# Designs tried in a protein design chat: VHH binders against q08ba6. Part 2

Target 1, 224 residues: q08ba6
Amino acid sequence: ESEYEERRDAEARRVKSGIKQASIFTLEECARIEAKIDEVVAKADKGLYREHTVDRAPLRNKYFFGEGYTYGAQLEKRGPGQERLYSKGEVDDIPDWVHELVIDRLVTHGVIPEGFVNSAVINDYQPGGCIVSHVDPIHIFERPIVSVSFFSDSALCFGCKFLFKPIRVSEPVLHLPVRRGSVTVLSGYAADDITHCIRPQDIKERRAVIILRKTRADAPRLDS
Short names: E, the ipSAE of ESMFold2; O, the ipSAE of OpenDDE; V2, 0.75 times the mean of E and O plus 0.25 times the DockQ between their complexes.

## First folded at step 1 (VHH)

Design as10 (framework vhh_6qgx_2)
Fold by ESMFold2-Fast, scan of step 1:
Structure as10 (fold): chain B 224 residues (1-224), chain A 123 residues (1-123)
Amino acid sequence: as target 1 above (224 residues)
Amino acid sequence: QVQLVESGGGLVQAGGSLRLSCAASGFTFDDYAMAWFRRAPGKEREFVAAISGSGGSTFYTDSVKGRFTISRDHAKNTVSLQMNSLRPEDTAVYYCAADFSEYGLDTWEYDYWGQGTRVTVSA
């Protein structure tokens, strides 16, 4: 192999060392959680959530609970690391069902400690939806970053980038299958030192993911 | 204070070579993917090449594959584009761009852009 291929293989191993996956949710549990996600969608469509709880885009809707944030580059002051949490109370509280059906299960299985989660985001994708390459903001969120996938199987790609006209995605350093009901935990190199994305071709059916995180005590806020 | 400064443009004859460089400052360089775009006279902006933050992934538009090579120097916070076997069709202003994007945008955009450097390839 070439030196380039050796470098890519070494990086793939570094990424993999920061990833844990587990299958802890049964098919019945997945169906119950998915019904609750549908209730969130219905409530949002009726305009019953606070303004910053719901973020809409073509082929993707995001629902922020507990804590919400905005990408700093979209604010007046721009620059690296400019993501800011919204003021307390500007997003809806984490629903009781998220605690009962998702968070408590993760605690029981030793994935996270009790009381870790204060931020929950539901991303709901239509076929062809995607996430651009990014790193979950290090200055806002403690590690690990925990996600649970619902509705359909997908994949998470590390070290890839979107190409425009026509839209394509570069070959990833690591292509990680993400099954319906699986828990994915990111820490170390996988969370901090490489970007990740979801490619449009990896969302063939409706998919949702619940992302569970803890904000840093020193995380910057818009009103601080 | 974020800046991307391109250099290395100029006039070259068909079949020749040029090396473009982009010096980046004011951000955590290794966290950003870096790319080169170009705009020919009377044309829309076109993607040319990009490299991931780690340097582990590169990609190129079909018209430059095998002729252009993108690389980055983490110690110097620079991204470079080595352009070989240049053609008159490569005549354009070349722009450096950096991207650290959060979840899915309606429009795929880069966060920061340089002012551009002009490349003219004569027949």
Scores: ipSAE 0.000, ipTM 0.114, lowest interface PAE 16.3, mean pLDDT 81

Design as11 (framework vhh_gocatamig_d2)
Fold by ESMFold2-Fast, scan of step 1:
Structure as11 (fold): chain B 224 residues (1-224), chain A 121 residues (1-121)
Amino acid sequence: as target 1 above (224 residues)
Amino acid sequence: EVQLVESGGGLVQPGGSLTLSCAASGSIFSDYALAWYRQAPGKKRELVAGITSGGSTVYMDSVKGRFTISRDNAKNSVYLQMNSLRAEDTAVYYCTADIYEGDWFGEYDYWGQGTLVTVSS
């Protein structure tokens, strides 16, 4: 074992200290929630959501509820940390089924306090889809960041670098298995001091994630 | 591994000047946009100034005309020149970098450790 390996192991333990996981949802509950995600997809494909509720990428669609915000290409013109919430009412409200089938279960299990969540995002991945290394914007979202995984098993990786054309992903500091129906809670070092990503090779089948967050009271909005 | 390191903070009197530096270690692409945030005691982090890969700048209204952000891509560094400092500028100043890669969409923020600026007589 080298000093390099000792340093990576120490950082992996530091990352792990900011992660909590739980298996709360039964197979039947997962199937019920997955059917509701399919309803969201069908409604979006019919053009029935507000413009800023639906964000499409080649191998991943994102559905914003409660609060939505600007990211990606829009930030290149204005600089980093320039993510801004859209004006209130510009995205669809969090569906009742998200409250009843997901949020209430997390509150009952002590994962989050009642009334914590005001932002819910559904990411729906096709095989080979990914999210490039990032930190959930600290100036927009309080900690913890909570996610619940559906359809298939995957993994969340920490400390990776993405390079493109062709896609190459460096060895992660921590490779975290994420099972269908599992809840993952990020705080501390894992949320703030290291990037996380989903590698293309870790999405072998369709996967969806519901990400539940609270926006900061002082979070900036696109229109002041 | 350290990606962003801030320096240049210190104690200055009202009306004084400081230059903050942020050096990116390791690999950084020229397509990164860079920004300075600050956090005062009991307050949340706020954007002070930002600069895109192409050199376009953004400033918080209260610092326009007093602060100047600049970058040196050859040195992988960003700078904040702060003039006519006020007591209200007292804060820990943080450097951050953001990236967008091709047709992929994601959330990107990388943060440094911060450097303390105190404006006091």
Scores: ipSAE 0.000, ipTM 0.108, lowest interface PAE 12.3, mean pLDDT 81

Design as12 (framework vhh_6fv0_2)
Fold by ESMFold2-Fast, scan of step 1:
Formats: C-alpha cells, sequence, structure tokens
Structure as12 (fold): chain B 224 residues (1-224), chain A 122 residues (1-122)
C-alpha cells in the first residue's frame, strides 16, 4: 500500500526534477503574441505558406517554422523513432515576431542560450483537442524542449496512457497545470523517460502553444 | 472500419433553419468525443462544435453560439447539428469528425465523412 505510494511519489519527484516553469510574459505581451498567432492562422487559411508549414486536423492545426518533421511515405514502418525532418527549405522560416516577442525574451531571462532555437511549432487547439501519450522525438530534437502557452489555461499529464480505442485515461504520475503565458522547460527524465499527454477535458477553451526546439545535427531527413 | 455519413444539408434562406445528421459505424460511438467542422469554398477547414462521449460537455465556435445546437443519440449512433438563424457566412460543406491516435504508428487517425453541403441564399 505505502510502498506503492512511495514508488509513485518518487517517480513524480523524478519527473518534477526535469521540469522548470516560469511566468515571464505579461497579460499585454500574451495578447500581442496571440494576435500574431491569429495572423499566422489567417495567412495559412489564404494558402500563403509552403505545403509542409501547415499540418491540419479538425481540432488541432500545427504550423512548422524553421524545421518540420513527419513520417516519410516511403517508410516500411511508422512509429516512435521513425520521424524524419523535411528537406531544407520545405517549411517557412521562423517569423521575425517569434524571434522578437518570444525567443529573445526567453534568452534575456536565461531560459535558453542565444542561437539555440532553429525550430518553432505553433499548435493551435480547439476545445476538446488533445495529444496522446508521447515523447518528443529524441533522435530529432536536443534538450531542453521549451513551450509557451497562450489563449487559455490547460494541463500536461505525465506517465498516463491516453488512447482513443476506446478512450482510456490511466491515472497520471504527475498532473502539471500550464497557465496562459507560462513557460515550461522539459529536460532529463521528464523529456526522455516518461510520456506526456494533453487530455481533451484539459482544453476547455481555445489554446495555442509555441514549442521551441533545436534539431540535432545528425537528425535524419527525408530524401529530396 | 470507421465510417461517418452526413446528411441534412440543402438550400435555405437567410434566417432559416437546417438539421444535420451524422450516422456513425465501425466503432463504439458512445466512447468518443465527436465534432462538427466546416469548409467554405476556397477557405480553410473551420471547427464548429465539440460534444463529449456522454453529451454532457459541449463547446461552440463563437460566431455560432446561440444559433447552433449540437446533440447526440448514443443508442442510434447518430450526431446532430441543429442550425437556426442561418447567415450567408454559414454556407459551407459540413463534416462530422472523430479523432484518434495509433501509438504504434504515431499518426492521428482523423476520420471525416464525405460532408453535406449547406447553401444560404435568397
Amino acid sequence: as target 1 above (224 residues)
Amino acid sequence: QVQLQESGGGLVQPGGSLRLSCAASGFTFSDYYMYWVRQAPEKGLEWVSTISSSGSTIYYKDSVKGRFTVSRDNAKNTLYLQMNSLKPEDAAQYYCAREGYDILTGYYEDYRGQGTQVTVSS
């Protein structure tokens, strides 16, 4: 009984040791960045981005800047570890406003070193949107993984299994609140050794997240 | 095999009403969140509404709040969208949708039907 609780608490502490959170963006800064996200959405809706910059789903649109990745159509198997970067130039460059309003602010607050980020992804979720249990691809991205949340409050769950066939949610090892404007930094155990998910019930209003990462120099790419 | 089939679209005057239906098969309908999305000519795909598996949690796009009502009948495996006070801006192909994820492939399994066309004109 107690042994089970002690093991669970120990794993939760280990997950927490790999997580840092900060609140560096004011309400006014959040509103300004959110307006820029809306401009990205409007530009994408007009078809003005490169094909691989925009990845659409009914409740979640992804906008890849700098670097993008997918599973190649020619791959015999698909799954964790099979992700490949698109060829260079197949996604749009990171917008100036992402550098000025987001990346530079993180650098000046000591969250990331200058020149770290070469990949920025905007995930735009509608209410009830989700992402199932995963690990950001270790073979593609260096650590830390940095994300900044916008529009509404949500939560990340660690160590839970969330699958749609049928919908089953195990009790998470850690339920981490993620507030509008918060910066979440994942490294160590939290990034590499445990899955994380976003549950549909944790996206009650529109939410966007800007994920900022550095690709590995040896990351595999799709052949041109 | 997951199948979704929309119906109930048509031509309506501004201020009129339509009721859309989506017949689901090939999965346990009562276990899934369901969605209505739409696409107007030469525009992107736009989310309209979300309904939880039990029907107790419902969300709407701001521009349709108070005019549209989503509901479901789990005994009949059917999703509905009641559309009142229709505006020209509501003209679109309407799709019933379900999301899923296969952990072995790492892909989201987005399922949409063929859609049903809603036209709003005098």
Scores: ipSAE 0.000, ipTM 0.306, lowest interface PAE 13.0, mean pLDDT 82

Design as13 (framework vhh_8emy_2)
Fold by ESMFold2-Fast, scan of step 1:
Structure as13 (fold): chain B 224 residues (1-224), chain A 121 residues (1-121)
Amino acid sequence: as target 1 above (224 residues)
Amino acid sequence: QVQLQESGGGLVQPGSSLRLSCAASGFTFDDYAMHWVRQAPGKGPEWVSSISWNSGSINYATSVKGRFSISRDNPSKTLYLQMNSLRPEDSAVYYCAKDMGEWFGELYDYRGQGTQVTVSS
């Protein structure tokens, strides 16, 4: 037994204690939801959404529904803890299909209580897309954080560090497979006390994720 | 303590019907959503159907839509699954599960033995 291995294994167990996964959605249900995601992409490409609903990056587009937030890019200071919700009404409402095909399934499955979700985000990744190590903002969102994966299998990594030029990612404390149609629920240590990321090498095909959350009543908000 | 007792399984031929029952005790049945989950040998648990506390919301896995019907009788604290047009791929142990109002452990709080359904010619 080594102290290093004991500490690493103990941390992996703490991370796992905050993670739940289920395969709720069938292949046919995934295809139906994926078609609806494609409709969102098409509508955004036609410029039919509110400005703050759509956040574009070269290999990742993000679509905010219900509530949206800024990463501090519009503020004097930027970074973790600087996130602010946009003013009410600045993003499009959660589409009916998200309620019918995704949220209602999670509610009846007991994943979240009825009326919990007021924020839905679709992240649509092209191959090689990534998201750097982060914690979903504790000052903005209640726990749990719920995500549902679509289009292709990928992985969520915990405890990684990102280096740039070129992009390199350290070995994770936990490498968690996230399969097409799987629901991943983060709470406790996994949500609050360790960073998570998506590595470029874990997006080999197009992948989308629908992230479902509840904003805190006291979450900081931009004045407009 | 949550107690769930499944019954109604058996060996049937393809195209047959079965009605599964789950008797619940040890919690306020009327306050919780209930689920049916099945597990075939060598496979992980597969969610089949869910019903809210007041039967106002009902959902089914795509593989069973139109063939299975979930219902509950709150006065008798019993959950049901009516299974019609059974197929060999429906063969599994079926478990009744209480919704987890608190997030501890697995997504489902189920403690019953399950009931075996075998669909074979």
Scores: ipSAE 0.000, ipTM 0.129, lowest interface PAE 17.2, mean pLDDT 82

Design as14 (framework vhh_etentamig_d1)
Fold by ESMFold2-Fast, scan of step 1:
Structure as14 (fold): chain B 224 residues (1-224), chain A 125 residues (1-125)
Amino acid sequence: as target 1 above (224 residues)
Amino acid sequence: EVQLLESGGGLVQPGGSLRLSCAASGFTFSSYAMSWVRQAPGKGPEWVSGISGSGGSTYYADSVKGRFTISRDNSKNTLYLQMNSLRAEDTAVYYCAKDTYYYGSGSYEDEFDYRGQGTLVTVSS
């Protein structure tokens, strides 16, 4: 039992070594970005985006810009490592406002180098929404993985197990608070060697996350 | 917009059979894997079965393996679930779901990405 707690504490420290957080955005900047997210939602609701830009779920909508990907369901293979990028041009370009209001701010504050981001995903959650335990595909995306949170406070959990009869989430190895306007940067162990999730209880109000990544030059792509 | 409409549920005795259908629209049906997900009264959703976009690969939860068969007709944009040897514990609302992403075995981020309104299956003793 004591050995279990010691090992868990050691793993939590390994996870923490791969996480950086920053508070870069002012309340006014958050409000401006949130208004732009609402414009994306409105445009998607009018059917004005490409098919692979918009993925809908009852409690979570995803908006893919720059590069989009799919798991092996587009192929005959299914599972981890089978994700493939869509052919170029199948996903809408990253909006200018994402560059101006989000990416340029991150570059100015030294979070990422200029020209790093070529993929942006907006996840828009309703209360009770969740994202099951996963690792951002290492064969598709370089590290770090950068996310910026909007609308409300929430948390990322690392090392959780999801059970669906009923929905239960095990105690995380690390519970990481994520505040409105905060930047979270994942690398090393936190990005590659442990799963992360968002638990339903951690989305109490509408929440959106902009995830900013660079695809690997050698990332596999679906045939045109 | 993505629309999914399930049908074919009903009341059946233990050991009986039902075939569920899901009519899909608003996306290129053959390009996406599809799943069946069920939710028993008072419980969370449980993934039941999945099928690749081409129909060449199928996957089943251990609880239904050997009894249920998933299939699709891409010319009709329709997903099917043939349920045989039904048990009381199969009683649930059954949803079809559009799959765009999953990772690992068992539980995945986008297994429940989009669901329809569901169709009720009741297996009584």
Scores: ipSAE 0.000, ipTM 0.120, lowest interface PAE 17.4, mean pLDDT 81

Design as15 (framework vhh_gefurulimab)
Fold by ESMFold2-Fast, scan of step 1:
Formats: sequence, structure tokens, C-alpha cells
Structure as15 (fold): chain B 224 residues (1-224), chain A 122 residues (1-122)
Amino acid sequence: as target 1 above (224 residues)
Amino acid sequence: EVQLVESGGGLVKPGGSLRLSCAASGRTFSDYAAAWFRQAPGKEREFVSAISWSGGSTYADSVKGRFTISRDNAKNSLYLQMNSLRAEDTAVYYCAAGEDWSYEVTSEYDYWGQGTLVTVSS
């Protein structure tokens, strides 16, 4: 009778064991970083970034810095696990402000070691925006995966299944609140053995996330 | 579950020092972030200092340079060394622990002690 509840609770604990969260950014620091995100948006809208730096979708824009990879629409023969980094120089370098206002703060607080980050992605969501259940590509990125949330509070869900026409999302194994200014660190089971997603109902206002990662030395690249 | 018990509070003259201790029991303390908060009569609970699971520490501007937070995971203990105490430091001091940390937001800490009173007066 309660066997499935016990298994569900056990999996939720396994997911939770791979998650660390911290709030290290003050309200004022969040506002400064948010202003810098707006500068990225403005520069992208003027067409001043490299082609593969900017990836647009209906309710979500992505901005790739340092390293970029293809993970959207792929040819029928290229399924999950076929993600590839773009050739070197195809995306813009990580902005100095990301190092100064975000990465250096995480290093100082012991979240990541110095020199860890070589890939930064800014996801900028409009209300109702989402990202379908996925695992950050294991063959591309080292663990941990670090993200910092801005503009508004939201949530990260684990173990959901997406259905389309219309969009419906199953009950998560774990619903993780993610507040403005919070740092979320994913390792182990949470990063590798369960999918995560952002549900449309969890983006009530504009939200942005800065995702900070290290690419594997042996990560596959596209030819050009 | 983690249970926290504070000690070391008392009456001290301005310019004096006190060392607060917080003893943790129930589960392994080393997996938790820990913090000190304080609450003066009629005021909201205020952040004082925090120390992460990795040993990094932060301080409220009002105590920076005067207070030092530390932890001893082998003893399941958290400490706050308070120097150059001022009348405005008078408060009940609370120790807190959580699986993650939000040092300025009380709701982010899962476990709290009962508090220890620090009075700074002439």
C-alpha cells in the first residue's frame, strides 16, 4: 500500500542529496547583475553578437558565452547524446561582468574552485516560458552544474514528463523552490540520473538564469 | 533531525568580549550551512554571520571586523567570537542550520536553537 510512497520518498531524498543551494547575492547585487543582463539583451537585439551566441525561442532567449553547443532541433539521425560543442570562436567570450559580479563571488564563497567556469549561458524567460525535461549533457559538461536565478522567484522540478497539445507536466519527484538571487548546485543523482525542467506555471514574471559550467576536455565538437 | 543548543550569553560592558557556542546533535553537522541571527526586543530577527558547508564565511556590515564565526565539525559545534561589543549588540542570539543557506532569510534555515541572551550595558 505505501510501498510506492516509500520508493518515491527514497528517490526524492536521492535527488535532494545531489542539490545544494545558497543565497550569497544581496538585493543590491541582484539589481546590478540584472542591469547587466539587460545590457546583454540590448546588445543582442542590435545584432552585435556572433551568430551562435544568441538562440531565440518564443518565450525564452538563450545567450551562450565561452562555449556553446547545439541542443535544440537536430536531424532525425541525431538523438539525445549527440550534442556537440560549436567550433572554437563561434560564440562570444564570457563578459568581464560575469567574472566580476558572479563567478568571483561563487569562488570566494567556496561554491566552485577558481578557474572552473569556461561556459556561461543566460536563459531569459518571459511569463509562461519553460524548458522541457532534460539532463545537462554528461558527455559535454563536468559536474557540478551551477545556476543563479534573477528577476523573480521560480522553481526547478525533477522527474517530470512533458505532454504537448496543450502543454501538461506530470507531478514532479521533487519540486525545488528557486528564489531571485539563489545559487543552485547540481551533482550526483540530481545532475545525472533524473531529468529536470522548468514548468510554464513556475514562470509568473520575467526570470533569468545564469548557468555556469565547465566543458569536458574530451567533449565532441562540430566540424566547420 | 538536528537539535541546536546555544550557550555563552551574558552581561558584558561596552568594549568587552563574549564567545557563543552552539552544540548540534541528531545528525551529522558537517553537511549543513550554519548561521547566527539575533533579535532585539520589538525588532525582527537580523542576520549576523554565516558559514557554509565548505567553510566560507560572511558577516553583516554592522559586525564585520568585530565578530568571527567558526565551526568544528568533529565536535558538531558552531562558534561566534564577539569583540568590541556595543550597546546595539544587545539581543537574543540564535544559532541556525540548513541544508542550503540564505544568510539573510530566516525561512531558509530548517533548524533553530532556543537562543542565548547577550546584554551589553554599563
Scores: ipSAE 0.000, ipTM 0.167, lowest interface PAE 16.3, mean pLDDT 83

Design as16 (framework vhh_6qgx_2)
Fold by ESMFold2-Fast, scan of step 1:
Structure as16 (fold): chain B 224 residues (1-224), chain A 124 residues (1-124)
Amino acid sequence: as target 1 above (224 residues)
Amino acid sequence: QVQLVESGGGLVQAGGSLRLSCAASGRTFSEYAMAWFRRAPGKEREFVAAISWSGDSTFYTDSVKGRFTISRDHAKNTVSLQMNSLRPEDTAVYYCAAKYGDEYYFEPSLYDYWGQGTRVTVSA
């Protein structure tokens, strides 16, 4: 019906109002950054990073630099809103190559101001990997949330519900293609008022994303 | 309510020029960024060029930079793509797209309104 379609389209437009995308990385720059991601993976596989820098899950590894956080599972109270930053020094510093090849390029192109980023996360997905519907913790991170995609094209879905055993994902409010080398910037409704996810069917080849964020000055932290 | 209609496509020989136009009807694009996308035979839709609603900012994909020029006429509610030094690889259906706000994007799904396309064929 037209009423259903209008309502759906209105929400999709509201989500889109909080999304910006740009392409500032050449194919050669993407290949160079990808080689550096492979070096991070190799170093992690040799056990050379701090314990809280590396988080392994089936078909997806996550690498925290600058700042890292943990879910409420490590705390007395669990769940969304209970996330806490690790103590200072518990994760490895942001690598120089991330500053030189990624952050400085984003600053030069006006995507973020100089000195904005103090947290960098690399998520490395194998085919069929996923991340369940979530909102980047509002009490931990300032907006915008910036991500840069590498290795292969994928999609970011908004407004999905995950069902388990087996994994089934509901129809998204917005299915947003994210191409190799694209920069995606989330703010407003897209960052705060709707969940986003990566569906297993949208990781057809290896994909990595570098997520660049600024922690809030008042973000809660685990005791040292 | 917003409708986009492309015109100016056709057959041209390599090295020639074409000017595509996109006319908006039904509503004024006072706060819309505009872009051109194309789809070559057997390919996916790709970004070509964009212009901010103010007209102060433009962006081009590398394969057309220096050959194509995007421009805007607020009084006529039109956006144009001047295509010079055309190559056989420019053969495609060209689409006009509009999105709310001054920022332009490379991702088609971020655009709110689309024309039906105009065909450009460049012969050798």
Scores: ipSAE 0.000, ipTM 0.286, lowest interface PAE 12.3, mean pLDDT 84

Design as17 (framework vhh_gocatamig_d2; at its last look DockQ between E and O 0.05; V2 from the best seeds 0.00; counts 0 for: pae E 12.4 > 2, placed apart)
Fold by OpenDDE, look of step 2:
Order: structure tokens, then sequence, then C-alpha cells
Structure as17 (fold): chain B 224 residues (1-224), chain A 120 residues (1-120)
């Protein structure tokens, strides 16, 4: 038991070494960005986006900009490593406001270099929603993985296992608070060697996240 | 086996009302979120409304104030009350439940759908 705790603690430290967080966005800035997210939602509801830009599910909506990729039921063969980028042009371009209000701020603060981001995904969750344990596809995206959280506070959990029917989540190796307006940067062990998730109990109200990534030049794409 | 069976579709005049029902089986109904989707001819299938296990609801913008999703856990059923129907509401309506597998990937279970036609 003591050995188990020591191992968990050691792993938690490894995870932490690959995590950077910053409070870059003010409440006012958050409000502006959140309004833009609402506009995206509204536009999507009107059917004004390309087919693969919008992915709706009962627990969450995803909006893919710049580059999108396949997952879940979209895959003939499921599991890590099977994700593929859509062909270029299959998703809408990254909106100007994402560049102006989010990416530029990250660049100014030295979080990412200029020109790094070519994929922006907005995940919009309702209460009780969740993000299942996963590793961002390493064959698709370069590191680091950058995310900015909006609407509400939540927590990112590392090392959880999901049980299903109904959804249950094991005790995490690391429980990382993620506040509204906070930036989270994942690299190293945190990005590559351990899964991360958001548990249903950690989404008490609406929450959205903008995930900013760079696709690999050699990332596999679908034929069409 | 997860099963979803929709009913209640039909022809209705603009401004009319219709109630869709979905009977679910093969899973612990009360533990899952349920949703209604629709697909119009030549358009992508879209989420119309969702209801979470805790009872919270979500609607697409164009149906807010007109449609109401509800659930009866005792009957393993989810409903969509549609009022003030419009021609643009014409579509096949699907009942759905989200599922996750052991690999952490998600997919939706769907019913066969029920056709709603709004026409004068």
Amino acid sequence: as target 1 above (224 residues)
Amino acid sequence: EVQLVESGGGLVQPGGSLTLSCAASGFTFSSYALAWYRQAPGKKRELVAGIYSGGSTVYMDSVKGRFTISRDNAKNSVYLQMNSLRAEDTAVYYCAREEYDSSGYWFDYWGQGTLVTVSS
C-alpha cells in the first residue's frame, strides 16, 4: 500500500513536469471569447459550416477549424493510432477571432511560437458531460498541446480509467484544477505517456475549451 | 442489445404540433443522456435537443421555445414535443444515445427514425 502510494506520487510528479498553466485571459476577455463561442454555436445550428466542421453529440459539441480529424464511430477500426486528418478543405478555416483573441495572446505571452497553430477545436460541454481518457493522437499532432478553458471552472484528471454502462471513472493519478480563462500546456509525459480526461462530476455547468494544436507534416489523411 | 424505437412522426400543417416518442431498451436508461436528431433531405444530421441523466436540457437555436424534450425513466422513454412547426422542420427524426467503448472512443446509438413532414 505504501509502495503503491509512492509509485503514484512519483508518477504524479512526472505528469506535473509536463504541465504548464497560466492565467492569461481576464474576465472581460473571457466574456468576449465566450460570446464568440456562442456565435459559433449559433452558426452551426443554422447549418452554415462545412460538413465535418461540426460534430454533435448528446453530451458535447465539437467544432473543428483549420484541421479536423476522425475518431470514434467515424473510424472503421477504433483505437489509438487510427485517427486520420480530413482532406484539406473539409473543415472551415480558423476564425479570425480565434487568431485575434486567443492565438495572438498566447504568442505574445510566449506560450507558443507565431505560426504554430493550424488546428483549433472548440469542445462545448453541458453539465454531466465528460471527456473520456485519451492521449491526443501523437501521429496527428505535434507537441505541446495547448488548451484554454471558458465559461466555468473544472478539472483535468490524469491516469483515470473509464468504466462504462454507466460511465464511471477511477481515481486519478493527478487532479489538475482548470479555471475559467486559464491556459494549460501539455508536453512530455503529460502529453504522451498518460491519459487525460474530464470526469462528469467535474463539469457542473457549461464548459468550453479551445484546443490549439499543430498538425504533423506527415500526419495521415483520409483519401477524401 | 441497445435498442431505440421512434414513433409519432407524420404529416402536419405549418403551425401544428406533434409529439415524438422513443422507446429505449438494452441499457440502464436513467444513467444516460438521450437526444433527438434530425436529418433533412440533402442536409447533415443535426442535434435538435438533448436531455441529460440529471434532467438538464439543451436545444438547437432554431427550435428553442418551440420544442421540448423530456424523459420518463420509468417507461424508458424520451419525448420531443414539437409546437409551432415549420416547413424547415421537415426531416427524419432520430432518437440517440451516446456510448463509449473500452478504448475511450465514443459513438451514438440510433433508432431507425420517424419522418416528420410539415406541409400545407
Scores: ipSAE 0.015, ipTM 0.332, lowest interface PAE 6.9, mean pLDDT 89
Fold by ESMFold2-Fast, scan of step 1:
Structure as17 (fold): chain B 224 residues (1-224), chain A 120 residues (1-120)
Amino acid sequence: as target 1 above (224 residues)
Amino acid sequence: EVQLVESGGGLVQPGGSLTLSCAASGFTFSSYALAWYRQAPGKKRELVAGIYSGGSTVYMDSVKGRFTISRDNAKNSVYLQMNSLRAEDTAVYYCAREEYDSSGYWFDYWGQGTLVTVSS
């Protein structure tokens, strides 16, 4: 084993120590939640959400509820740490079905405490869709970061590097299978000290993720 | 602030060679992938070569075997060695660092560019 391989293996173990996974949703519950995600998509396609609730990207649409955030381009500075919460009321409220079918189930199973979630994001991927390597903004969101996967099986990759036009992704430090209906909880090293991504080759069928988070009390917010 | 400064462009004959350099500052260089893009007037910007933080590389098909990207983390620099240059390689070459936030937005940091002209 080379010194480089030893360091990568050690990092993979550190990443894994910050990850918990659980299967708490039945196939029937998944189908019910998936039907609700389709209702969100239909409503968005009709233009019925607030401007900052819907964010469209190639092969992936993102739907922000409760709290939404933006990057610092408006502040004439770009880069990590420039994300800002939108002003209150700029995104639609978390739908009742997210509370009833998803959040309450996570609370009942001890994944998160009651009242933890004030931000819910739905990412809806088409085959070949991706999200590039990132860290959920530390200055915006408390840990843990909780996600629940729907429609199809996929994987999260940690420690990948992206290049664009065309998209090329390096080999991950950790490849984590994520099954339909599974809950993934990120804390510690996995949330803070390594990037995560979804590679295009890991979205073979439509996939959606509901990401559930708590914003920091001191998170920076846009004034208007 | 993030800065990328390209140098090494110029006028060369077909079949000639040039080395482009990009000096980076304002970020932890060793943690990021860097890329060279090029754009000729009236054409779209295209990825020429990229290098990941670990040293793995990617190239567009038309430059494979002719161009080599490399990095020096101690000098915060990325390089593009261009051999067997063709008239079609004439473009402004840009050094780039791209990143993406979890809101779904990607941003790029671009240098000012360096002009490469391949002409008789």
Scores: ipSAE 0.013, ipTM 0.415, lowest interface PAE 7.2, mean pLDDT 86
Fold by ESMFold2, look of step 2:
Order: C-alpha cells, then structure tokens, then sequence
Structure as17 (fold): chain B 224 residues (1-224), chain A 120 residues (1-120)
C-alpha cells in the first residue's frame, strides 16, 4: 500500500525525532556493571530485597530502586493510566554502584543533569523474554526516559502491538537497535505519543537494561 | 459473573461501515482495559484494538485510520467503529477484558463474538 507505507514512514520519522543514542560505556565499564547486575540478581534470589523491589515474570525480572510503582495489580482499576507509586521506603534505595558507575557517567556526558534521577530499574531478560507495548506512565515519570543496554544487543520496537492468547507482536513502525553499552534517550513523540515494546525475537541472548527516570512531583502514590 | 456481550455484526459491502458494541457486567468496568479481537476461519485470534482504563488506545497496523475503539464507562460499554471495510476484515469479533500481571497483558474473559462479513 503506497499510502500506508508513506504514513508509516512519516510516523517513523516522527518517532526518530524523539530519540537520541550515544555510545558512552566502554567494554570494561560494561563488564563491571554487568557483574553488579549479577550481584543484584543473586541478592534477589536470596530474598534479601524489600518486597516491592523485585517483580518476577517468565523470562523477565524487574528490579525497582529508589521508586517503584504498581501497574494495577493492587488497584481497583487496572491497565495504563492507573499506575501508582508505592509508599516511600517500599523499594530499596538506588545502589551506590548505580550512582557511581552509571548515573555519574551520564551526568558527566551531559545526558541528564545532576540530581535528576530518583528511579532506577533493572530489567533482566532471558532469551525470548519480552515487555508488552506500553508508554512509560506519563502521570508518574518526567521525560526524558534514559536507558543503558547490557550483556547483548537487542532492539526497541515502536508501534508494536502484542496479540494475546497466544502472544505475538505486530510489525513495528520503527525497529531501533539497542547495542551493549549504548545509551538511549526517549523524549517527545517517542516517549509520549507511541507505544514501545521489546519483542521476544529481539532477545536472542540474556539482556539487561538499566532505566533511569525522575518521578513527577504530582505523581499519585498509594498512601497519599 | 463476568459477562461481555457483543452486538452489531452483520453483512456489509466493501468500503462500508459498521459499529460493534460490547456490553459489560459483573466487574468494575472503569478499572479494566478492554480490547477487540477477531478470528477468521482457520486462523488464530488476533488483537484488533485495545483501550486502556486511562483512555490510551492501540491498534493493529492493518486497521489504523479505519477503526476507532472507544469506551463509555457510564454505560459499561466498549465500541469499535469500523470504516472502509475490506474483505480481509471478515471475521468473528470478540470483546475481551484485560488482566495484567508481571508476565504481561493477558485477556481473561471473552464474549461470544459477533460475525462481520464483508462481501459484495
């Protein structure tokens, strides 16, 4: 379809306008960070984190630090727009090594201002793992959304739709490579106006990502 | 008991329009995402459109710009406006309620379906 392809190409360009990527982390820095991620995984496996720090799913585990939020499981309403921050203290603080090895590097390179980050999430994917199409909750987080990729190369797909029972994923309007050690910054259209996902076929090997965000001052909280 | 009842299916010419409705009961409607799925003969069900409790929508690529999902929380109803219908849109259309957990989005309840046939 000529009109269909033109419209998809135009949307892809709009998405790209909200994306910045940089190679900041050396192979040595990646290896150090990856070892620390393995320590997080081991600590979680021993049950040594606060209850809401660890969120387990088949082929993907998520580790919330600084701030964490529900995606509706604890609420009357479920689905997008209903997310709430957990009460202060319900997740573990951002580990010192995340500040020292990741956040400080991003500040030094001008990706984020000092003091911006108060939420760090590690997503750890096994081969075939995925995350469904979503927008990082606009009512919870400020922009930009910053992520750093580790262990293996993958792709972040935009405009992807998950089909359920069974799970499958529609063709994205943009397939964005996310390489080991690369930083991806989402703002504008890419952050707010289109969904993104990680497709199972784009996780060929173990992959992790550290996602760095700032919660909004008016973000709703379970105990507020 | 959770119930989802679809209506509005029928026979329509290519290029025509049709509005599907889904009446929901037995749960707090405003708290859940709803979706329309379809299943053509011999094929698996596929997501057509979804609408989250906050009002954000998603569409499969082949229906973007032609179909519009909407919800009316006061009437416990979700709708699918289908315009510019094509033969490949022929399917049984199902309304579904979303259940989310740490594994992703899962739809845990389905209606009986309403048949849409696009043929001249």
Amino acid sequence: as target 1 above (224 residues)
Amino acid sequence: EVQLVESGGGLVQPGGSLTLSCAASGFTFSSYALAWYRQAPGKKRELVAGIYSGGSTVYMDSVKGRFTISRDNAKNSVYLQMNSLRAEDTAVYYCAREEYDSSGYWFDYWGQGTLVTVSS
Scores: ipSAE 0.000, ipTM 0.137, lowest interface PAE 12.4, mean pLDDT 83
ESMFold2 (binder alone), look of step 2: mean pLDDT 80; pTM 0.791

